# VHH binders against Proteasome assembly chaperone 1 (psmG1): the designs that were tried, part 33

Target 1, 272 residues: Proteasome assembly chaperone 1 (psmG1), of Dictyostelium discoideum (Social amoeba) (q54wb6)
Amino acid sequence: MFGFEIQPVRSRNWEIEEEEDQEVVSVEIPKPSISFVNDNYKLEFNNNNDTPFNIIVSTNGSPSIFVKGCFESNQFDEIADISYSDIKPLKTTNTNTVLNNKCTVYRHKIEKSMIFITVQYDLPSERCFGFTELVLNTFKNVSQVLVLDKILNTHYLSQNYTHPIPPFTRAIFNSLFKNDYSLTPLESSNIIENLSASFLTICQVKYIPACSILNLYESHLNIESVQSFTPIVKSIYPQLFNNSSLKQEDITSQFKLMINALNKRNDKGMYM
Below, E stands for the ipSAE of ESMFold2; O stands for the ipSAE of OpenDDE; V2 stands for 0.75 times the mean of E and O plus 0.25 times the DockQ between their complexes.

## First folded at step 22 (VHH; framework vhh_7nfr_2)

Design x05 (from w05 with S102T Q104N; at its last look DockQ between E and O 0.01; V2 from the best seeds 0.00; counts 0 for: pae O 11.4 > 2, grease 24.3 > 24.2, SAP .725 > .668, placed apart)
Fold by ESMFold2, look of step 22:
Structure x05 (fold): chain B 272 residues (1-272), chain A 119 residues (1-119)
Amino acid sequence: as target 1 above (272 residues)
Amino acid sequence: QVQLQESGGGLVQPGGSLRLSCAASGFTFSSYWMSWVRQAPGEGREWVSSINSGGGRTYYADSVKGRFTIARDNVKNTLYLLMDSLKSDDTAVYYCAAPIWTGNYFDYWGQGTQVTVSS
């Protein structure tokens, strides 16, 4: 028998989103493009092949900070960039590279079936399906997708009305993904319309196991939220952690540098 | 329990039109995204279109953009796919899907309706 529950959705939030959507109905949705760093990668990934790939997609904020800080940069080959003509990369210093406004695709040098996509620009809901289609049409033979993502604080509904504190993570996964990892499911009262939703939808259609790990989006990010991804990713993909020479204190320092940069940006533009 | 029932398929000549309907029950239809998915004979599944809970945001696969229109009626709990300028490549079984994820191993699909475009 089925073991899930469906809870009511707040109607007032629906009305606000609908009105905003009506205001943009006459505008064409921008399409993403992918640029490979060389023709060998373009040939390898644009054609069907026998090798299955696993993709980890990380959105801006704590998900991408985790990926960039937890793994040494020398463990990756940069293979592509995913861009929009209306999103301009930002020139950054070495202390704020997390704010570069780019989406970079990496391939792990040792675990060559692992693709990382760090989405460091804001991707509004209307672009999520187009982005997901580009990724899954470009990288053939995808065997599993893991999305590291966020849920907005103001949209999170808990069953017991206790406001969560870090570490706070929830999971959403499609019927093809087996939760052998003790992941905490997102409470059924919550609705998502983000990159996680588009990946879960299209992956289900394409028979690809998919899981999204969501942490709470905060105006002032703390290190525990970033660190909360580590045990989850290590449980799902332990092979990624067998070749690291980074000391924990170095990882913590890298997290803190990127968190400081992000928090300074968020303080300028208060979320309401 | 959740039920999705598609209808409106049939045999149509190239260039023709069809209107697919999906009657939904057993869940709060107006709270969830809905999708159309198709599967051609001997082929894998293809995502066709999605619509958000309020109906104000619609998304289309490139293969159908400009020819198909997704719509919903949250009073009647019905999802629609308006198909124009049909091509032989549109021949498939069309499914209505409700991706109601709560961390469980389940999503909902209908039984499908056959669309055949041939001369």
Scores: ipSAE 0.130, ipTM 0.591, lowest interface PAE 6.3, mean pLDDT 78
Fold by OpenDDE, look of step 22:
Structure x05 (fold): chain B 272 residues (1-272), chain A 119 residues (1-119)
Amino acid sequence: as target 1 above (272 residues)
Amino acid sequence: QVQLQESGGGLVQPGGSLRLSCAASGFTFSSYWMSWVRQAPGEGREWVSSINSGGGRTYYADSVKGRFTIARDNVKNTLYLLMDSLKSDDTAVYYCAAPIWTGNYFDYWGQGTQVTVSS
């Protein structure tokens, strides 16, 4: 028995009130496209007899850094890219181009979970549903979806803090997700937007359990925000970490490098 | 086994000072940011202060800024809260909190330590 107090967490199910589709003038939002590395993968995922697997989706910033830093490339196969034809890559220098117009899809070699690393750019809200639909229509037999995301905590912002608030982590679930992990629910579900909202909503319709983990984000990324995902993801998907050859020090170093790189780019107005 | 044990609470007069301690064990203390939270009677838990893993960055609620100081000793696996100029409104149970992995994820805290500010 743990020598600490465990507060019972009541799972607050995010019920998306179906706002009646006001016919917003359908600006034809370009649909994303998926490209598999090879046809074998395409064939595999079209087979309905495949074993159920989990999906992890990481948004830009801290979530993406966390995923990239913790998941060794040797444990995963790159299987596909999801791209946006109308989004141009950012040129940071004459020699360096940031591909902010694609999501890379990985599959764990043994555990078979899928990892989606989204573009290092905030996907516009109108594109989030298209992305989610593409993912869930392409990859069948999904057991559950985990979204690693970020959010502005309006409650903390309203208190006029002069200093950044540490990245307190909260979770939001659809009605199908069982909180067996004692995740602390987000107090205000109505502030959820973009990828988290789209996945939670569409997963609900498709009868897929979905959860979004949310950290308070800062304009400048910090290592604490990145590291805050570690205990959560490990508790939910311990198999993703058990065979890692990476030392903690190496992971931390990698986080720092990526944070510094992204902060520099953000300061130049390239990502934010 | 993860353990957080708060101590140092007590009865103090307004304007007085207290030093809270939290002894941590069962996890890599130096790898995690730590926080103090408090719960007053009939109220919800309120964030008080946080400190990053290395101790170089500290954060405070507006209600305690300038009065409270959070600190940590990573060698001793101990978190501290120095409370000066205490007010009646500071009366609460104070908890040391951490995001610790134990197969589940939520904010962990100890049994708390009672702080009572009364004339």
Scores: ipSAE 0.005, ipTM 0.246, lowest interface PAE 11.4, mean pLDDT 77
ESMFold2 (binder alone), look of step 22: mean pLDDT 82; pTM 0.828

## First folded at step 24 (VHH; framework vhh_7nfr_2)

Design y01 (from n01 with S31R S50T G54D G55S; at its last look DockQ between E and O 0.32; V2 from the best seeds 0.00; counts 0 for: pae O 8.7 > 2)
Fold by ESMFold2, look of step 24:
Structure y01 (fold): chain B 272 residues (1-272), chain A 119 residues (1-119)
Amino acid sequence: as target 1 above (272 residues)
Amino acid sequence: QVQLQESGGGLVQPGGSLRLSCAASGFTFSRYWMSWVRQAPGEGREWVSTINSDSGSTYYADSVKGRFTIARDNVKNTLYLLMDSLKSDDTAVYYCARYTKSGWPLDYWGQGTQVTVSS
């Protein structure tokens, strides 16, 4: 039924969630809210639409740097914000929005069936279902979901005991997604957590084709990790790259600015 | 430790009904999405149905939609599958299974309960 191998809990990758063994119900899990920038968008997405949407979700770090560097400057309309009451936005400059601690929903200006969700905060595993439910209940007519995500290189498990050298990508997709793009499947010993897992799960049970692209990287982010998404997204959605006025050199410059900001924050945290 | 125990399987005639139960312990049941998965003789495992943590959403494979109902009781820590209009193709071992906190994979499975629909 699923396009990925079902594994028992004892065969886990490097990313391990501690199993809960308590009988007592704990504090309620915070729920997200969506706020549209105007009522026209709210009405449009609350009504069923004849034209289905494609959704690209990018998680914090290299996935969202890729999306913002390629499209934000001249190809997006901001349509909504997805927020939690306990996650506070950060004030940033226009060139440093990657650190804003927000989740922004964009619509492509030309390819209006394309929705982008840049998740620039980290979510605990227990919030991932709630976040994904909000998204897929908001957009009721979805033809495909692509998740751009990451795995820290030291947590990756290979089948052959050979550890590939980053940057490289792996894919995991449900049984409804057709891999016509020569994507390299994630080895079955790995267990996906976070938003990739919840989107793949909910999409599978809702009969929506879904794929997660996992960028494997070291803790110090390099530009090659961000750039690794380009050929994959171009292969799946070539229409997104037909009308860009921003030259490749300018895109690369925007990637470098965002990467430098992220790495400097991480360096300061390392010395604290 | 996480434990899932199915019950309620048996032999039933085509068109009949059966109710499966799954008793859960060793975890906070109300925080997890749950699933029924079945395995017919000589076949791989087939997803049947999924329910979210608060019964707000239920999902069904096309092969069982309209005939099966998934339900849960978060006070009794029990998952149910109500099966109506049973067909011979529904013959399988039925497993109760739990998603991780964030979804895939199904990280704990019960022992399974046999459902046999006579032809």
Scores: ipSAE 0.641, ipTM 0.869, lowest interface PAE 1.3, mean pLDDT 82
Fold by OpenDDE, look of step 24:
Structure y01 (fold): chain B 272 residues (1-272), chain A 119 residues (1-119)
Amino acid sequence: as target 1 above (272 residues)
Amino acid sequence: QVQLQESGGGLVQPGGSLRLSCAASGFTFSRYWMSWVRQAPGEGREWVSTINSDSGSTYYADSVKGRFTIARDNVKNTLYLLMDSLKSDDTAVYYCARYTKSGWPLDYWGQGTQVTVSS
């Protein structure tokens, strides 16, 4: 029985292309940092304030346009920025533009328990949980989180094979959130991403009611998508709209201005 | 095909310990957040714990905090749940589940492993 000893072919050392262990440079995901506008705010929020906060987080595009268009001109105090070392803000001549590539934290001037966080760039999915943790650790007593987000039209799946005609909104919420507002739940076949996913998850763990409101996002942003948030946010937080100084016409005008600015940018190939 | 298979369940006395394992296959395990979920008889599904892809962050339900530890071995493609100081209320079928790459919801589930805590 001639056992053919398969002599291991001595692979000549030189052909061992040292697969350069691509040192998977574990690119340390940059950690988010919060910078307060002044030390007074820093002290206020670092101190165990027994005051419960409501947090509204808006993603880029239609959600942030909604928040800024409704409230930024007259009702917000800017209190902080959230930044990453590798994300640079755009240099804009006007600080009130939706194109500044910043994450800004606002406090409502009248309703001081209301915190708004506008994320005006696409936050990578791997950073979303860290972002959420930073926010919830900064504001220690949070009563509820509302995430204003968007659904890409191309990715939306309906169970009834009938795609609803825009505009429409959907909601997804954790088990602690009470849907007293007749929100239409997101169909189960759809996936929630990034900030919505991270906030819902972490809030669940922290026993914070959380809800994500999603409108349709189109390549060309329309005013209807932005306006779709108004009745929902008004129903959840009516106190934000009780100020007679908010003229609907002015808000609409602001929406149009920002939408046009965003669309113009996108047409130039600048992806937000 | 994505597969998750739980093991390690059994009968244990109150105060005892168990270690559950979940063997993952059919996907790049190290890129996904993972979770343990349990379901007691007659009750709904209850989230237990979550771990991120690199094990840098772990999350626990209050009911198990301080008693349970979630861990993962990305080389072995295995998710673990270390359960200490077990209580009767911990009796349930325990499932491992995968988060979607986008973060929510859980898209794949194992068949579950029975944990029974009884004197």
Scores: ipSAE 0.014, ipTM 0.288, lowest interface PAE 8.7, mean pLDDT 83
ESMFold2 (binder alone), look of step 24: mean pLDDT 84; pTM 0.856

Design y02 (from y01 with L106Y; at its last fold request DockQ between E and O 0.58; V2 from the best seeds 0.65)
Fold by OpenDDE, fold request of step 27:
Structure y02 (fold): chain B 272 residues (1-272), chain A 119 residues (1-119)
Amino acid sequence: as target 1 above (272 residues)
Amino acid sequence: QVQLQESGGGLVQPGGSLRLSCAASGFTFSRYWMSWVRQAPGEGREWVSTINSDSGSTYYADSVKGRFTIARDNVKNTLYLLMDSLKSDDTAVYYCARYTKSGWPYDYWGQGTQVTVSS
């Protein structure tokens, strides 16, 4: 354990001059809302006291591509979306895809205790706690949280590390998570931010095992980056891959499609 | 400048009660999650309790659950820890700490206030 909950930011191995907060006009941080596709789901989760959930949260980019590519075609039930009322949806002209306020909650069709949350935009840092809280409070009984995330290559390298050889994955986990999966810990925990940070923190105080898997974010996404999650997720949740309907070829094809789409958007400056 | 100042500590007998306060200044208090953390002599820091920005959620360590209550007054920019049924094991310096905006561990700490539970 990195002492995630207890260690102060100032104990970081690197000094970041952070702007000291000044008292500004207090504006309430917008709260996220979850909208279920039907009232049955709402009722189910509100009344659920017996079934613990495993939650996999994927952030924007390669993590969400991984989740969607692996499971979205035939393994998921869409059960809800999480949104912010103050964020106007921006859509692509060509695909009508929402770019800045799309967070979908899925439930695995077979493994009903598995919840997937794909955050397909960069959530502002100050909203991460609220988001995490909403998620954890919605499902109430959570056995474990896995966050699939990414770290900026520049950020990672700024820590005086050499560029790792792909595939690159690192893990950071709270004290409750048992690393029985031979996950390589992140060399420096001080670079964790946003959803990974918020989930790890809140899970810690809620006594929920949590782990964040981080790959390296690059401007041009490649399939290897997406695929880097596969062995890890298979290790942690082998039941997700036991379904014979999941063909590797199909998954790979989905990855390629989504990667190409993402890269095109990025190249055009359309992706947030 | 961000400042956190704890107060309310002291000597109390087992079974007694204390109320700790943490006065916050230099930032928008209502936008931050806050925690109490304690450190006993010769021991590491121990998380005690956390409260979200709007007091809608509170979290407690198992060791203090049912005995301690974390609260906040966003108008007064003050964090509180109500400590009931105090035990000798609760003896520690108690710190208030501010979470970073994104949830990474604490970026600011108070100086702490000593709580001693002894007969």
Scores: ipSAE 0.754, ipTM 0.906, lowest interface PAE 0.8, mean pLDDT 87
Fold by ESMFold2, fold request of step 27:
Structure y02 (fold): chain B 272 residues (1-272), chain A 119 residues (1-119)
Amino acid sequence: as target 1 above (272 residues)
Amino acid sequence: QVQLQESGGGLVQPGGSLRLSCAASGFTFSRYWMSWVRQAPGEGREWVSTINSDSGSTYYADSVKGRFTIARDNVKNTLYLLMDSLKSDDTAVYYCARYTKSGWPYDYWGQGTQVTVSS
């Protein structure tokens, strides 16, 4: 498992990464900025005596669809926006809340230790450190980070030369995270180059428990891929699911609407 | 071709100081987070210190905090570890290691340099 004892790894990605590095133009990497909706939140996060926050980060696609569809919007306060000058927000509708090109920070109104960061733009690998630095320098009193992320099925390497049929999940967690949830670790032959890697790295050196849940999926998103996060998040943070069962049909409908919007955009040649 | 080459190790008495260097080539050094990792005889590798790409943030294991300083020179493509107040349990092979562009795991390691602290 993941821990302080570190060994070199090799994968199919090392040859591709070396060629990309040699071809990259030496350009400064864009840095994100954060804007709070009011200064009271900024003052609260600088208070080291408060109970620590738990942060859930969801990346673009099925992770953010899960978060936005599984939880009622009236349970949350929008507290901040994380933006890049070269990424422009898109206008949204009631049926297209997922294609907004925004990263919004929410705080749960009742479980006030819970912070959600829905990253609804794509982050290339070189921006992931800067994004994670911004988050963990801004929210200094953090007790745990959970990243909901994804990996395309064609990049997955199994340990036993068997290939589980998507959709399914794998976990990567640091030595500080207690796996009391029967999570299936990602096989050690896999190397990730995504936001999960950056959070795991910075959390490890800051002594913050961290776990990433990776959904392995096909390129055309189905509802089972989104639903695969539910049992895991419910086992880790059951408090977030109080009274959700009264609206199961609404949750399913919201998932379908957002999935259809994403799949339609991808069918037009927009594939992430 | 990515290359990492450590130097500056040696024998030193307790309480002494050493400066380790790691020369980097074959990649855009200023875009990568770098770490020092050490391995004592018969033990696994232990994280020592990490520095971000522009020296804006540094991180240290509790066992070395206040005694060691990580630094980098992005013009000379060199990573440093300044070790003060050395103790016998700092005896190890010290490696410089590069994270991927987005972090864990380390994708390249140097050959290591031996540091021995004994009286």
Scores: ipSAE 0.604, ipTM 0.858, lowest interface PAE 1.6, mean pLDDT 81
ESMFold2, look of step 24: ipSAE 0.470; ipTM 0.803
ESMFold2 (binder alone), look of step 24: mean pLDDT 86; pTM 0.874
OpenDDE, look of step 24: ipSAE 0.691; ipTM 0.878
ESMFold2, fold request of step 27: ipSAE 0.006, 0.472; ipTM 0.311, 0.801
ESMFold2 (binder alone), fold request of step 27: mean pLDDT 85, 85, 85; pTM 0.868, 0.869, 0.866
OpenDDE, fold request of step 27: ipSAE 0.559, 0.123; ipTM 0.826, 0.588

Design y03 (from y01 with Y108V; at its last read DockQ between E and O 0.58; V2 from the best seeds 0.72)
Fold by ESMFold2, last read:
Structure y03 (fold): chain B 272 residues (1-272), chain A 119 residues (1-119)
Amino acid sequence: as target 1 above (272 residues)
Amino acid sequence: QVQLQESGGGLVQPGGSLRLSCAASGFTFSRYWMSWVRQAPGEGREWVSTINSDSGSTYYADSVKGRFTIARDNVKNTLYLLMDSLKSDDTAVYYCARYTKSGWPLDVWGQGTQVTVSS
């Protein structure tokens, strides 16, 4: 089976029935807001556009490190921020270029149908639907969504209990996304509870082709995890790589800088 | 105990109407997106309709659009499917299902209710 199907992978009724939800505090789930950097963008994206957009969403960690290090910032216009009132932005430094606690929306200067959304804060599972609704209600005409995401290797289930040594990648895509790219599907025994799930769900019901690329990783990030996205994104969107002037050495240095910042933030260190 | 229980199925003539209900318990119903999925004899499951947590958005398969209406009552913890202009190819077991907090897959299913459309 290749692709996302509307069929149960495994019933969880008995597992969920054993959990008591008697102490749930009734708290409204925070909703995101989008702030455009100028009124021209606000007007453009509130209007119905005939030219469809391709959206690339990168989640916190290795996916956003890949996007921010692999592509030159001068290739993009920052067009908006997606924020929550309870998530405060952090100032970046030369050693903390990725720990900004922000979600920034970029538009490619040349490939103007390409929208990048770098989600550099963590979203609890209960916020993922609201985030995704905001994105897909803001951009009315979307031709395809690609989500760059991750899962911890201890949560991964192989179909035959064998798999490559992490890091490696798997894909989940809905029935509308055509896998012309030799992507390896995530084994159907795996269940995801992340932003990829929300985009796949809403894209499916809105009839938008969608694919999630999941990097399977160990807790301590390494450069191979970040680099694993390159061949896949190049295969799907080769046009994004035609105008790059970055040396591979410079890209690698940017990846290492961002990885070190994330690994340093872990107060428990590598042995915890 | 997380549970979904469908009701309201039955035998109906073509062109008729039915209202399906799904009682939810054991979880905070108003926080979850919900779906109806059906399975015709000898076929796989087919997505029918989805509603977000506050009824702000509803989505329908092309096969039912304009004939079916999904609704929810977050006070009574109940999901509904109003089916109008029923056709013989709507004959199926209809399942109420819940998405996870972040979306797919559908992680809680009811036992289903049979809808039969025949003369």
Scores: ipSAE 0.664, ipTM 0.878, lowest interface PAE 1.3, mean pLDDT 82
Fold by OpenDDE, last read:
Structure y03 (fold): chain B 272 residues (1-272), chain A 119 residues (1-119)
Amino acid sequence: as target 1 above (272 residues)
Amino acid sequence: QVQLQESGGGLVQPGGSLRLSCAASGFTFSRYWMSWVRQAPGEGREWVSTINSDSGSTYYADSVKGRFTIARDNVKNTLYLLMDSLKSDDTAVYYCARYTKSGWPLDVWGQGTQVTVSS
């Protein structure tokens, strides 16, 4: 029995609280826009009818650190940015070592059908559907979506589940995704939020296999949380790790560098 | 106070048409994606159609594609399902349901309305 069954569920307690506190502001929800680094990419994707894409979306924090640390230095072409008018990128001295409040779209240099989207900010829940629609409409033919995400352990525990000590991972996937990878399913589907929720939802109705990997974490960012994605992504997409130039020690170093940079920034009272 | 109420179900002959309505109350309807789900006797619930918040995107199950149309009126806080070319296999209880603000799950459901397609 899959956790992504069509059944009535209770609303999330924290969402109810948020709704009660929000005055009905008749403000339009901002829409995302995608900007390609050049017109060739725009033309390619606009005219693409034959090439299916695998899309890996990473959310802010440990997921994006994982993607950037593994691939950004030598495996990716930056092809586009997704932006909102009211979200400004952070000015950073090194964009590879600090999450910069930007959403960057990458294409793998060798595996051209692999698209990576690193969302390096917390996207409000109300904007997640729009974001997902933009992504899926942009690439048109999508064979599968993998969302790398995180969930605070306290939210998980509030559901009265027993589990190992964090960090650890759980998976939630729609009915079209084949779990041939021995992923441990999330016990309750109603605790998923934001981009995981929106991608799984829209992929389901578009008949696209989709899976979200959730790193259950505590308040402190640690390298174990980032590393928890490695065996899973290797299992699903082994071709991304077959290159001999991708050394584990280098990846680990990148993780540490980024984590330290973020921790330092946080200590200065800056937002992640 | 959050609620959905379906109406418009009934008995129709094969090839006939029905229009279902779902009245929403207790929440900002225009901010939510909505869906129709149906359940035939002895079967599980089946997704039928989904519409985004501003009607810019609609999605349909393969079984109803080309025959059903989902629509909404955000001023009237009402969701619609236009059903044309009805078949016996369309016989089911039809439910209106709301997605959470960011997607799955469907957290608010109506009581359902019966649609029977029979000669």
Scores: ipSAE 0.880, ipTM 0.959, lowest interface PAE 0.5, mean pLDDT 89
ESMFold2, look of step 24: ipSAE 0.637; ipTM 0.869
ESMFold2 (binder alone), look of step 24: mean pLDDT 88; pTM 0.891
OpenDDE, look of step 24: ipSAE 0.020; ipTM 0.390
ESMFold2, fold request of step 27: ipSAE 0.646, 0.638, 0.656; ipTM 0.873, 0.868, 0.876
ESMFold2 (binder alone), fold request of step 27: mean pLDDT 88, 88, 88; pTM 0.896, 0.894, 0.894
OpenDDE, fold request of step 27: ipSAE 0.871, 0.409, 0.067; ipTM 0.957, 0.751, 0.518
ESMFold2, last read: ipSAE 0.625, 0.618; ipTM 0.865, 0.855
ESMFold2 (binder alone), last read: mean pLDDT 88, 88, 88; pTM 0.894, 0.894, 0.894
OpenDDE, last read: ipSAE 0.794, 0.792; ipTM 0.926, 0.927

